# Ledger of designs, part 2: VHH binders against Uncharacterized protein AF_0307

Target 1, 238 residues: Uncharacterized protein AF_0307, of Archaeoglobus fulgidus (o29937)
Amino acid sequence: GSAVDYILEKNFGDRFVKKEFKLWPYYENIKEVIKWIENESDAVAFSSHTARLFDSTLLERRGIKIIPIIFVRHPIIRIHSAYHYERKQVDIFRPGPVIARNTDFKGYVEIRLAIPRQEFNVSNFHVFRLADMLHGEKNMKPLEKALIALKRLPFIGLVEEFEKSMTKLEETVREYFPEFKASVIRTNVQFSPDMPLEERLKIIKNEVGKDFYKKLMEINEEDMVLWEKVVDMYKEGF

## First folded at step 3 (VHH)

Design s9 (from d9 with T50A; framework vhh_enristomig)
Fold by ESMFold2-Fast, scan of step 3:
Structure s9 (fold): chain B 238 residues (1-238), chain A 121 residues (1-121)
Amino acid sequence: as target 1 above (238 residues)
Amino acid sequence: EVQLLESGGGEVQPGGSLRLSCAASGFTFSNYAISWYRQAPGKQREWVSAISSGGSTNYAESVKGRFTISRDNAKNTLYLQMSSLRAEDTAVYYCAKLSYRYGSSTWYDYWGQGTLVTVKP
């Protein structure tokens, strides 16, 4: 589980549920996600790595109000973190964990980039996920969709500002669940990174070399725009 | 224009070997990672192996230890050496290049026409 999963389980107990789905095709994914939410009538908190975002009106017209809990992170740090996480997984079937265990970080990025429908894991991940909220807008570019989605979200978290993100999450959720606590329980979980962002990026740059680091920035140029927008939101206040 | 052309398929006995080739044109071959995929009759296309621009390789669990991916940058050619072939390896084999255009959020998958491998009982 994620730190957020811990918080949700602590607050909601057996009313917190988790499920994974096939990512493709998009329509089948969201159909199964909507069915899951409808069928778990006693649950109020839902977690999934593979549930894709969709137009909230699809559930609002059915009397279901959704508060998406989404976090963004510096794209290069996210990819590096995903590589190390997947290396530790006991999974012999999925390409991600298998690739991560059998190559270095550069190879992991290059191989995933070369595999159709795996590339989003190392290129513009956040844009890919948020653009799903406007999936029906056929002539709009993914970054534009993601930026519109960002404006419509009641909450967006920033991993690099985790303490402020927890405060904002608590404020947002308490509008509907007055007893919800995020800031208190986080003192029992180490959520914040120990190393400053700049130092972590220097370590990665030294690991991969300047040319490959430039390539990582280039293939994540849209995620950098999105991440910088969220950073600015957190600098300007909640 | 990007073109990928597979060759080397055919009929083999179980336990036999084949070497597949993929001739690439229309791009700087040495700068890109490239994959092999396969599709058996009535089944979904599945990933088989990938090789990075730097030569790092990876394999699907079902072929690990039996297949070897390699590249010849001077010939702009990708290879898949297949050994200890099984009936379950019967499929059309494709080489694939995923290409990202700088300044675009649109991915372009480039696929070859495929080459048929039949492992006869």
Scores: ipSAE 0.000, ipTM 0.306, lowest interface PAE 11.9, mean pLDDT 83

Design t1 (from d9 with L98I; framework vhh_enristomig)
Fold by ESMFold2-Fast, scan of step 3:
Structure t1 (fold): chain B 238 residues (1-238), chain A 121 residues (1-121)
Amino acid sequence: as target 1 above (238 residues)
Amino acid sequence: EVQLLESGGGEVQPGGSLRLSCAASGFTFSNYAISWYRQAPGKQREWVSTISSGGSTNYAESVKGRFTISRDNAKNTLYLQMSSLRAEDTAVYYCAKISYRYGSSTWYDYWGQGTLVTVKP
């Protein structure tokens, strides 16, 4: 997400704003996110690692049109990357960084799974996040909500296809901001991993062992369905 | 047939210490992370501490530096050593094995009956 932030900053300057919200112990911040967007009336681009997604009609009813910019990534690679990122953070309150600094990758996953409201950080994260867009649908399973949300989104990015994602983002945003440039801004922006996906997965499997790797796949089964659908969309050139 | 049985609770004065135990059976104890939770009257259950299968520990900010979680895999027992106890620590303490079911969004929570800790002046 720093590459996307760089692109938004270069296009919008001071009209691009960032804010982080508390997730622990509240687990809920949609009301605070909506107020932030409403109160930043001069801003046109918003970024957050912690803001939860919500039904866009909540703001559309208030005269504010929003275009969500969301990326998905292979779920096991995401969890492994999050572990290493959180280990580097100086944060004594949030459980993620605290757990990450005090255990290995396997322990990080196990401890987070044992804490209610922390499990979503290591199990079906993308499904959990996208399902928030259909929060009012009580009779629908999270995966069903996430797949419906995916069909309604004007844009979905795929980390493993970053260059194609930037091209699609530019096309989507230019509908509202004709001068927006994503693919042209390439200086000092490196996002693509140097190592192929399959090789990174093999390294992780060797690190945690085959039995625990199987557990990681099992607890991320819904995210795998979602990720594979996005991969297929990118292969078909949607 | 996962069973968890807590013990060691009781009444103690502020600044005192207690050691809680959780006897586990019905699963391979050494292979799982196990947690302590507590619930004060009229409040929701809150997480206190977790120990991983490898022995790594983590704590809620409110108890960090005062409580120590440990395990004895030979005895299939989890411990919580509580020191510098405060009135706010008064709660029923639960040992928990929380498992995520394969291929579903359903949690399988295994809880003991709890042990009451009362910190009275």
Scores: ipSAE 0.033, ipTM 0.526, lowest interface PAE 7.5, mean pLDDT 83

Design t10 (from d9 with R101T S105R; framework vhh_enristomig)
Fold by ESMFold2-Fast, scan of step 3:
Structure t10 (fold): chain B 238 residues (1-238), chain A 121 residues (1-121)
Amino acid sequence: as target 1 above (238 residues)
Amino acid sequence: EVQLLESGGGEVQPGGSLRLSCAASGFTFSNYAISWYRQAPGKQREWVSTISSGGSTNYAESVKGRFTISRDNAKNTLYLQMSSLRAEDTAVYYCAKLSYTYGSRTWYDYWGQGTLVTVKP
């Protein structure tokens, strides 16, 4: 459970539900996610690591208003964190954990890039995730879709500004649930800035080498554009 | 200019073994991850195994423990050692250098011609 899951469970109790969905090999579960939300009629808060995003108007047409709670982080840090997280999973079936346990970080990235539809986990992840909110737009490129989705979102979090993100989340949710509280958790390592962003990136660069680090930046160039937009939003105090 | 040439396929009985080879040219073989895919009659191509530039390997669940992917960078050659073969392993096996390019946001697929593996019923 993440800090956000903890906060949602604390605020909503039994009205908070979690479910995971199969993604591999087809990278498709939007219909199942929508049905889950519809069928959990007593629930008001939903969490999933595997649910794909979708056009919120699909549920708004049916009288269900949704508020996506999405966090963005530096793309290279995200990939490195995903690699280490997946290494800790005891899962013999899903490709991510299996690849992560059987290779180093460089190999993890290379193998996922060599398998169609696994590349999204190491290349422009946030862009592809947000682009799902406009998946019906045939001629629009993923980055364009993601930037439009970002503009339409009632909330976007930034991991590098976690305290400010929780304040904005509280403000956003309180429009619908006046008693909602997003209290900062001080005892978890993810809320203690142990290492500056630049230092973490330097460690990763030294781990994979300059040439491969350059490739990581290139394959995540769209995520960098998206991440920088969110960073700017947080610097401007909005 | 990138060329991949598979060999080593043939007919084998269930429980048997075969060793496939893929000779690569036209690129710096040691710098790239290379994969094996297969296509059974009337089915779509499916991923079998990949080996990274550093030698890390991964396998489809259906072949794990039975197949071993390896590479010889001095010979620019990729191998697939297949053991405990089943009727379901009957397919044309393809060596593949699949590269995702951000600029075009597309896959540049380099496939060999394939080598047929037939496991008798």
Scores: ipSAE 0.197, ipTM 0.627, lowest interface PAE 4.3, mean pLDDT 84

Design t12 (from d9 with S104T; framework vhh_enristomig)
Fold by ESMFold2-Fast, scan of step 3:
Structure t12 (fold): chain B 238 residues (1-238), chain A 121 residues (1-121)
Amino acid sequence: as target 1 above (238 residues)
Amino acid sequence: EVQLLESGGGEVQPGGSLRLSCAASGFTFSNYAISWYRQAPGKQREWVSTISSGGSTNYAESVKGRFTISRDNAKNTLYLQMSSLRAEDTAVYYCAKLSYRYGTSTWYDYWGQGTLVTVKP
């Protein structure tokens, strides 16, 4: 499972639920997500890889307060990790695992970029996801939407500052659930030692070559802006 | 001026084979991933297969194991070898060079005119 899913399950037990949705079209996705949240009347924690973000006022006017739990990660590390994760899945239907099993890392990126509705998995993924909170703002650029969404979020996590992120998550959730504990991840869950960010990036750059690495940075330039803003938030505190 | 020109379509019986070609010009063919799409009568255009600049391939589940995408960089030509053809493979097949412009959420997409494949008993 993901570390955050583990924490939510430990705190909420049967009141933690998971579901996946068809990503497209956008309004059908959020309609099904809202229905799911409303129908799970006893649940308080919800996890999904495919639930898209939306304007929180859609649920607030229905008497439901939402605390989105979103993590950002260095874009190149995220893509590389997603590729290797998807390669290990035996799913024969979902595009991600199928593409990952049939290509090398460079091919995975190129093929995803060449197919509409697959490109966001390897280009500006975080911007794509956060921009959904302002989906109705058709005249606004995706990065602009994502930066506005970032300012409106009660919490944003940074994978590269995982322990600080867990502390902030605990503080944020405890405003609504006083007994919430993110500390269990630090004592009861074994994490493999994470290689430092710079070393991970060096390994990837050596694997793909400098020219392809430059291409990865270029196609993720908006995600780099977003990620750097979150990094700055964590350096300065908030 | 980017141009893509498909050929090789025609009528074939179920279980038959066809090879489609796409002649490309106006760009450095070897540097780009190129795709095959198809559009069946009354349906939306669907992705069939893509080949990367390095030769890595991927296929839609419906054609996997039956179709093979390949490229000849010296001839600036993309191929789709189709075998074990079914009635549901009847469609106009399009060669496509799709380039995502990440800063604007738009595609620079170039499509050929298409080539018709009809699978009739």
Scores: ipSAE 0.034, ipTM 0.527, lowest interface PAE 6.6, mean pLDDT 85

Design t13 (from d9 with S99T; framework vhh_enristomig)
Fold by ESMFold2-Fast, scan of step 3:
Structure t13 (fold): chain B 238 residues (1-238), chain A 121 residues (1-121)
Amino acid sequence: as target 1 above (238 residues)
Amino acid sequence: EVQLLESGGGEVQPGGSLRLSCAASGFTFSNYAISWYRQAPGKQREWVSTISSGGSTNYAESVKGRFTISRDNAKNTLYLQMSSLRAEDTAVYYCAKLTYRYGSSTWYDYWGQGTLVTVKP
């Protein structure tokens, strides 16, 4: 989220901090994230690609209220965008960029899907991330956890409705920071080029073929349920 | 119905070479990415290499430049050519197939029984 990072930096200045963590194992990750939040006592806005979600009561017990800022996107568009983004990165060690530079989009999906702890990057990514809020619920399916997490979140963004998402973000954050502004910004968080969702999906389907596109939909079936629920929330104007 | 059968393991000296095979049946082999994994004595199973349905390959950093994964769709067979073998390559090697499952996350549904590779002086 470079656009969200930009907004947070403009509003909070040096009270906005960024850090990355080892994604695995889960409990070591959240331990380090909680320590980071506690140690950055002057900061109020935190950004990370690798900080995992957790039960908010863990920080509330310590006198800290957190407001997760999370965006969802059509899962196939997300994977396709991630592939093209990673192809442009100069990185000879991280799997994503290395795989992306050495294969086509179809191969990128297949190879990441086949590697342990890489599969979530191309299969049910949003469900994987949101289910972390209920990580302790061992008898519950990931989609069930993600849907409960969605209901508990004070904010959920939708990339396909960027301007409405910015309005909701402003409303949510202003409850705690009255001077917060999510001003009009010129960013690339919209589809570039700017085109309808259905047209983008048709281009991808033509690129990979109908059979592989069907497989992409199947391995992202849970993310589709989650994404459609967020789309419906935005249509209802909640 | 789905079967994966590994073969080609054995004893070899450091610096030697071995070729592993995985014979697949019960599914349309050409439509799936297939992986090699290994498990060393007393250690956790680790990913070694994957080949996509289209032939694109990727390798664990520890084997890159020494191992080559390939497939023969006409024979429904996966291969792992291992060169410059080291003592730390000693492991049971497994062939693994990912299956796309509707309404669920993907996982390795099918594992072969494994083939033992021992690298010793």
Scores: ipSAE 0.137, ipTM 0.573, lowest interface PAE 5.9, mean pLDDT 85

Design t14 (from d9 with S99E; framework vhh_enristomig)
Fold by ESMFold2-Fast, scan of step 3:
Structure t14 (fold): chain B 238 residues (1-238), chain A 121 residues (1-121)
Amino acid sequence: as target 1 above (238 residues)
Amino acid sequence: EVQLLESGGGEVQPGGSLRLSCAASGFTFSNYAISWYRQAPGKQREWVSTISSGGSTNYAESVKGRFTISRDNAKNTLYLQMSSLRAEDTAVYYCAKLEYRYGSSTWYDYWGQGTLVTVKP
C-alpha cells in the first residue's frame, strides 16, 4: 500500500476502491478505467497503479467531476524504488515484477529500455504519464504536454516534500469533502525518511557506477525538467 | 551499418527443440541489451526475451522455463534455445536491437529479417 491509499481508505472506507488494469501488450486501458469509475457509483476515491491518466473532460461530459491525485519524485529515486517494490510482488504475469525478480537494478533498467512500452517505467516516467492527459494532441512533444497538464492539475504532490504535499492534498480535497484529513505517516520503501536526497543518489551511483548513473540521468532528462519545476512550485508556496 | 541476421528456424514436432542464432554487426554488441520477438500470421509482434549487456535475462510468461536466451560477446551473437515447443510457438522470430532516443522520446529500432519456426502437429 501507499500512504495516499491509506489516507483515502481512512477517510472514505468502502467508498474507496482499488483496481489494476492490463497494460501489456497494447498499453491502453482508458475506456476500461472510465467504465470502472462509472460502474462504482457508490465510490468517491479510486486508486490504481496501472490506470492510465486521461483528459478529465471525458468524465465531465458524463457528469462526473474528477480530481487527479498525482505525485512526482526524483526520477532516479523513483526508478530505484519501483525496482525494489516490483521485486516484492508475487505476480507471475505482469512484465515489471517478472523482470525485477530476475535481474539486478542495472539489468532491470536495460531490459525495460529494450522493450517498447516498458521503457516509460525507467525513462521519463512522470512526463510520459502526465502527457496522457493531452493524449489527443498530435505533434506536441511529451514534455510540452506534461507541462501543460501540470498547469491544469488542481493538485501535484512531491514525494521529497511529503508533509507539505499532504497539507496541500488536504486543502484541495476539503473543497469537496470538508471532513477530509490527510494525517501523515512516513513511508520508507528503500531509504530512511531522514536521509538527504543527495546521499540517496550517491548510494545509487555507487551501486551502478558513474557511467551507468550518467546514462540514468540522460534517459530521464525530461523528467528532471518536470521534477525541478514541481520542486520550484513547492519552494515558492504555490 | 547495424545488421542483425537470424538463423536456425525450421519445422519441429510438438515437444521438440530448436536453437536460434542472431549474428550482430555494425555496433558495440557487448554494450547493449538485445531481444527476441516473434510474430504469428495476422498478429502484432510480441516480446519473447531480453538479455542485458551484463547477462541478466528476462522472459515473457508464455515461454518462461521452456526458452533460454544467451549471448556470446566475443562472437557478437545472440541465441535462443527453445524446448518443449507448442503449436502456439509457430511464428517468425526476430532479433532486435532497440535504441531509445532520449532527446526525442522515440525508438530507433533495428530488426533482422526473421527466421520461421513451425511447430507442426
Scores: ipSAE 0.295, ipTM 0.741, lowest interface PAE 4.2, mean pLDDT 85

Design t15 (from d9 with Y108F; framework vhh_enristomig)
Fold by ESMFold2-Fast, scan of step 3:
Structure t15 (fold): chain B 238 residues (1-238), chain A 121 residues (1-121)
Amino acid sequence: as target 1 above (238 residues)
Amino acid sequence: EVQLLESGGGEVQPGGSLRLSCAASGFTFSNYAISWYRQAPGKQREWVSTISSGGSTNYAESVKGRFTISRDNAKNTLYLQMSSLRAEDTAVYYCAKLSYRYGSSTWFDYWGQGTLVTVKP
């Protein structure tokens, strides 16, 4: 789990639950997610890598208010981090780990981009995920849906501003749970300091070369728009 | 076992200088970018400077022209030469070994214990 999972488990104990779902098809995914949320009678905090977002009014009509906890990160750094994380997994069945262990970073991106339902892992990931909140808006472009979703979210985190994000999360959640503390630190675990964004990007660009770096920027151009919007929100006192 | 041990902190007057050291062990020092961070009381941690394995350096805007990061791979030691110190430089300074697994489920890396720098206005 993520640092956010540690915070939620620390605050809520047994009232924090985790579950994974099949990503596809969309409506079967959200049906199972809604069922899970409704049927967990004592839970108040829910974590999943594979639960897809949906219109929160669907749960509000059923008497449930929800606070999505979503983080955005520089898209190239996200993909590079995902590659290195998946490369460490001993998994012979899931595409991500298998591809990552058998090729370099360039090959990982090229192969996943070429496979239907894998491309979103290396191209406009955040836009893909946030656009799910307006999945029913068939005539709207994905970036437009993601930007509208961003405006509707009670909270949006920025990995590059993790400590500020935790402060905002605490403020948001404390409206409903006054004792909530957004502390990521525990006795034998320390919050990791980020390498400066510009230094990490320079290292990646040197690793893949200018031409491939340009391709990474092009296939993530919508995520760059979304990420820059969130960065601006954080710089200007969101 | 990764260990980072900072030293060289102390009290100094505005305009003064200090040199911080970070002794590293438990990993191949020359293969990693190493950073300096600082944390003032009641404030968030702030990045100060990074030196890559290849020797390229980068600095926070607030310290450019005043601080110099360097490394001695033969001694497994990182340095931060601080000059023209200001009251706002008062903080605990930490040496950090960065990881390319940021964004993984275990979002944590190694920090030293820190060394306190106090600039008395």
Scores: ipSAE 0.000, ipTM 0.140, lowest interface PAE 15.0, mean pLDDT 82

Design t16 (from d9 with Y100F; framework vhh_enristomig)
Fold by ESMFold2-Fast, scan of step 3:
Structure t16 (fold): chain B 238 residues (1-238), chain A 121 residues (1-121)
Amino acid sequence: as target 1 above (238 residues)
Amino acid sequence: EVQLLESGGGEVQPGGSLRLSCAASGFTFSNYAISWYRQAPGKQREWVSTISSGGSTNYAESVKGRFTISRDNAKNTLYLQMSSLRAEDTAVYYCAKLSFRYGSSTWYDYWGQGTLVTVKP
């Protein structure tokens, strides 16, 4: 999300703000997120790794239109990238960086999967996050909530189709901010396309072995459904 | 049937040491990450430490530097070496094999019966 943060900062300057929140419990999180959005009267762009999604009508009733900017990527690639990113962080307290620095990729997955409230970082992450938009639907399974949320979103990005995602983001945001620009000359690494998907998956499979790779696919089977739906949306065009 | 059986708890003075054991059966112990949890009176269970199948370890901040988790795959046994014990470490300690499958909204979890650790003068 550093590339999107860069674009938002370039477009909005001081009207772009960032804040992190305690992830649990859910209702305390969204209460603080809503308060943050309401209290930042001069801001128009908001970034957070820990702000959880909610029914946008909660703020629409207050005259605030929200455009969630969410990206999905192949779930195994996401987990592998998160592991390597977190290993480089200096944070001594957050579980992700601490676990990542003290184990290999296989151990990172196993340890996080064995700890309540850490498992979502390595199992069906995208489904977990999108299902929050329908948090109140008690009788609906997480994947069902995430798929409904996907249909309701004004924008969904796909990391594997970054350029197309930025074009769609620009079109979506320009409805409200006509001067918004998401097109950039790719002069730094964060805007470069990833290695071809199949090659990166082969590298990971070789690293962890076929049996563990099968386990990774199994614990992310719902994220695979969600990711493939987004891939299909991008193949069909906008 | 998966079984986890803790032992080694007892009463110790502040600054003392104890070694807890967890005997595992009914599954291929060497293939799984196994955790220690604890529950103090009137509180929810909290995570203490986890060891991966490959031997990588991680600890809750409150016990880091004082507790050491280890495993003996030949004996199907998990250990927690506790040193510099504090009154706040008083709890029932549980061995746990946990895995959550998000789509089912269900933990695949196996807990032992627990072993009581009391830190008193």
Scores: ipSAE 0.109, ipTM 0.589, lowest interface PAE 5.8, mean pLDDT 86

Design t17 (from d9 with Y100W; framework vhh_enristomig)
Fold by ESMFold2-Fast, scan of step 3:
Structure t17 (fold): chain B 238 residues (1-238), chain A 121 residues (1-121)
Amino acid sequence: as target 1 above (238 residues)
Amino acid sequence: EVQLLESGGGEVQPGGSLRLSCAASGFTFSNYAISWYRQAPGKQREWVSTISSGGSTNYAESVKGRFTISRDNAKNTLYLQMSSLRAEDTAVYYCAKLSWRYGSSTWYDYWGQGTLVTVKP
């Protein structure tokens, strides 16, 4: 999300704002997010790691049209990248960076799974986030909610297809902001952007061992379904 | 069958110490992270500490610096050394084995029976 934040700041300047929220409980989170969006009357671009998704009709009733900008990534690569990112953060306000600085990757996964409300950071993260768009649908399972949310989103990015994602983002946003431009950016990452996905996964599998890797895949089974669907969309739509 | 059995609870004065043990059986103990949780009267269960399969430890802020989690893989036993105990540490303490269940928001299949710790003047 650093590359996307850079693009939004470059396009909108002072009209781009960032804020973090307490994730729990859900309805207090979205109430504070909606209040933030309404109170930042001069802003048009909003970024947060902790703003939870909600039914867009809540803001449309208030005359505010929202374009969610969401990226998915292979779940194992996402968790590994989050671990390395959090290790570098001097921000000590969150449990994640503290755990990441004091453990190896296996320990990071095991400890986050053992802490209430931290498990989603290493298990089905994308499904957890997208399911929030249908939070009120009590009789649906999280994966079903996430797949319906995916169909309703005006944009979904795929990190493994970053250039194509930037093109699609530009097309989507330009309907409302004709001057919007998305750039191809190479970020400082643990792995080269040109490294094949299979090689990156093999490195992680060698790091954690085959048995742990198998279990890590199992606890991310729903995210794998979601990620594969987005991969297929990118194969067909570009 | 996976079994976890806690022991070592009891009554102590404020500032006192206790060591809790959790005897594990029915799985390869050394391959799993094991956690301590507690539940005080009228409160929800809260996480206390976890030790990873590799020996890395982490603690809730409320117990950091006062409690030490450790494991003895040869004995299939988890420990929690508690010092500088306070009235708010009064709770039933549970040993928990992480579940690798997919599609669930809860990752703890196995809980011990609990051991009561009472800190009173």
Scores: ipSAE 0.245, ipTM 0.645, lowest interface PAE 3.8, mean pLDDT 85

Design t19 (from d9 with G103S S104G; framework vhh_enristomig)
Fold by ESMFold2-Fast, scan of step 3:
Structure t19 (fold): chain B 238 residues (1-238), chain A 121 residues (1-121)
Amino acid sequence: as target 1 above (238 residues)
Amino acid sequence: EVQLLESGGGEVQPGGSLRLSCAASGFTFSNYAISWYRQAPGKQREWVSTISSGGSTNYAESVKGRFTISRDNAKNTLYLQMSSLRAEDTAVYYCAKLSYRYSGSTWYDYWGQGTLVTVKP
């Protein structure tokens, strides 16, 4: 997110651009994303919360090589963090900020889960987003698509291993941009959270109660599989 | 046995008001978010409004400012107060209990039988 945007802006300046898109329907989204990338001829770094993933060959056939920069985070921590972030946004139109400002964390989850096309924000978010790389594979389950996408990505970050993720990002990007620098010391920004993962989860469980916490885990069971896979990748190496 | 039973539908003129009720049984009503959906003839089912377990509400843009969702936990009943009704509000209205398990098609593990609302001049 915000930390990666800061790194991209520091490295690329005016060649870093941001844009948001209507998330639905899928093919209109990727059509607008591809058009944006093609039309921003001077830009080399692109950031968006709403640009959906697609088969990279669509851009490669147009002479454009793309390096997706994607981070995975413990799903419960992600949802809780998103809730608190959205509460601070001055936005009267987008559902996330509006819902977050008008309810507690439990209500935020319940209301978003109940609304079509909002449920992915509180249930299996990472699986939903990564599965888009194989959107056309109608006979595959979302988790299977996400795991295949994970294997195809040149980079995957893990928020809980942020410094190692920055090292891997720098190595990956430097193949194409030799001057790229992603280290925390070079940017004077700390990205790692102060509190250990297990303590944050304990606080959230205490906040919502054990029964609701169990429901949160159940609606995110696919994201837990994906997150654990990325954790294992980082334990075996950088 | 989980049961949701809607009532209060009927025929009303444009600009009129109706109050829908949904009587719930077979689960701890106060622990769940509950929603109103509607389905017009020849259309797909669309979300109308949700009330959380804690009482927080949200609405589809098309009904915001005209409809009010509420709940009475002591009576295990959900309500939808509809005002300034329009021809496009004509639909069967369904009460739905939020599930925390996805059935492959919906996040709701139970739907009521519906109550018909007809807005005609």
Scores: ipSAE 0.465, ipTM 0.806, lowest interface PAE 2.8, mean pLDDT 88

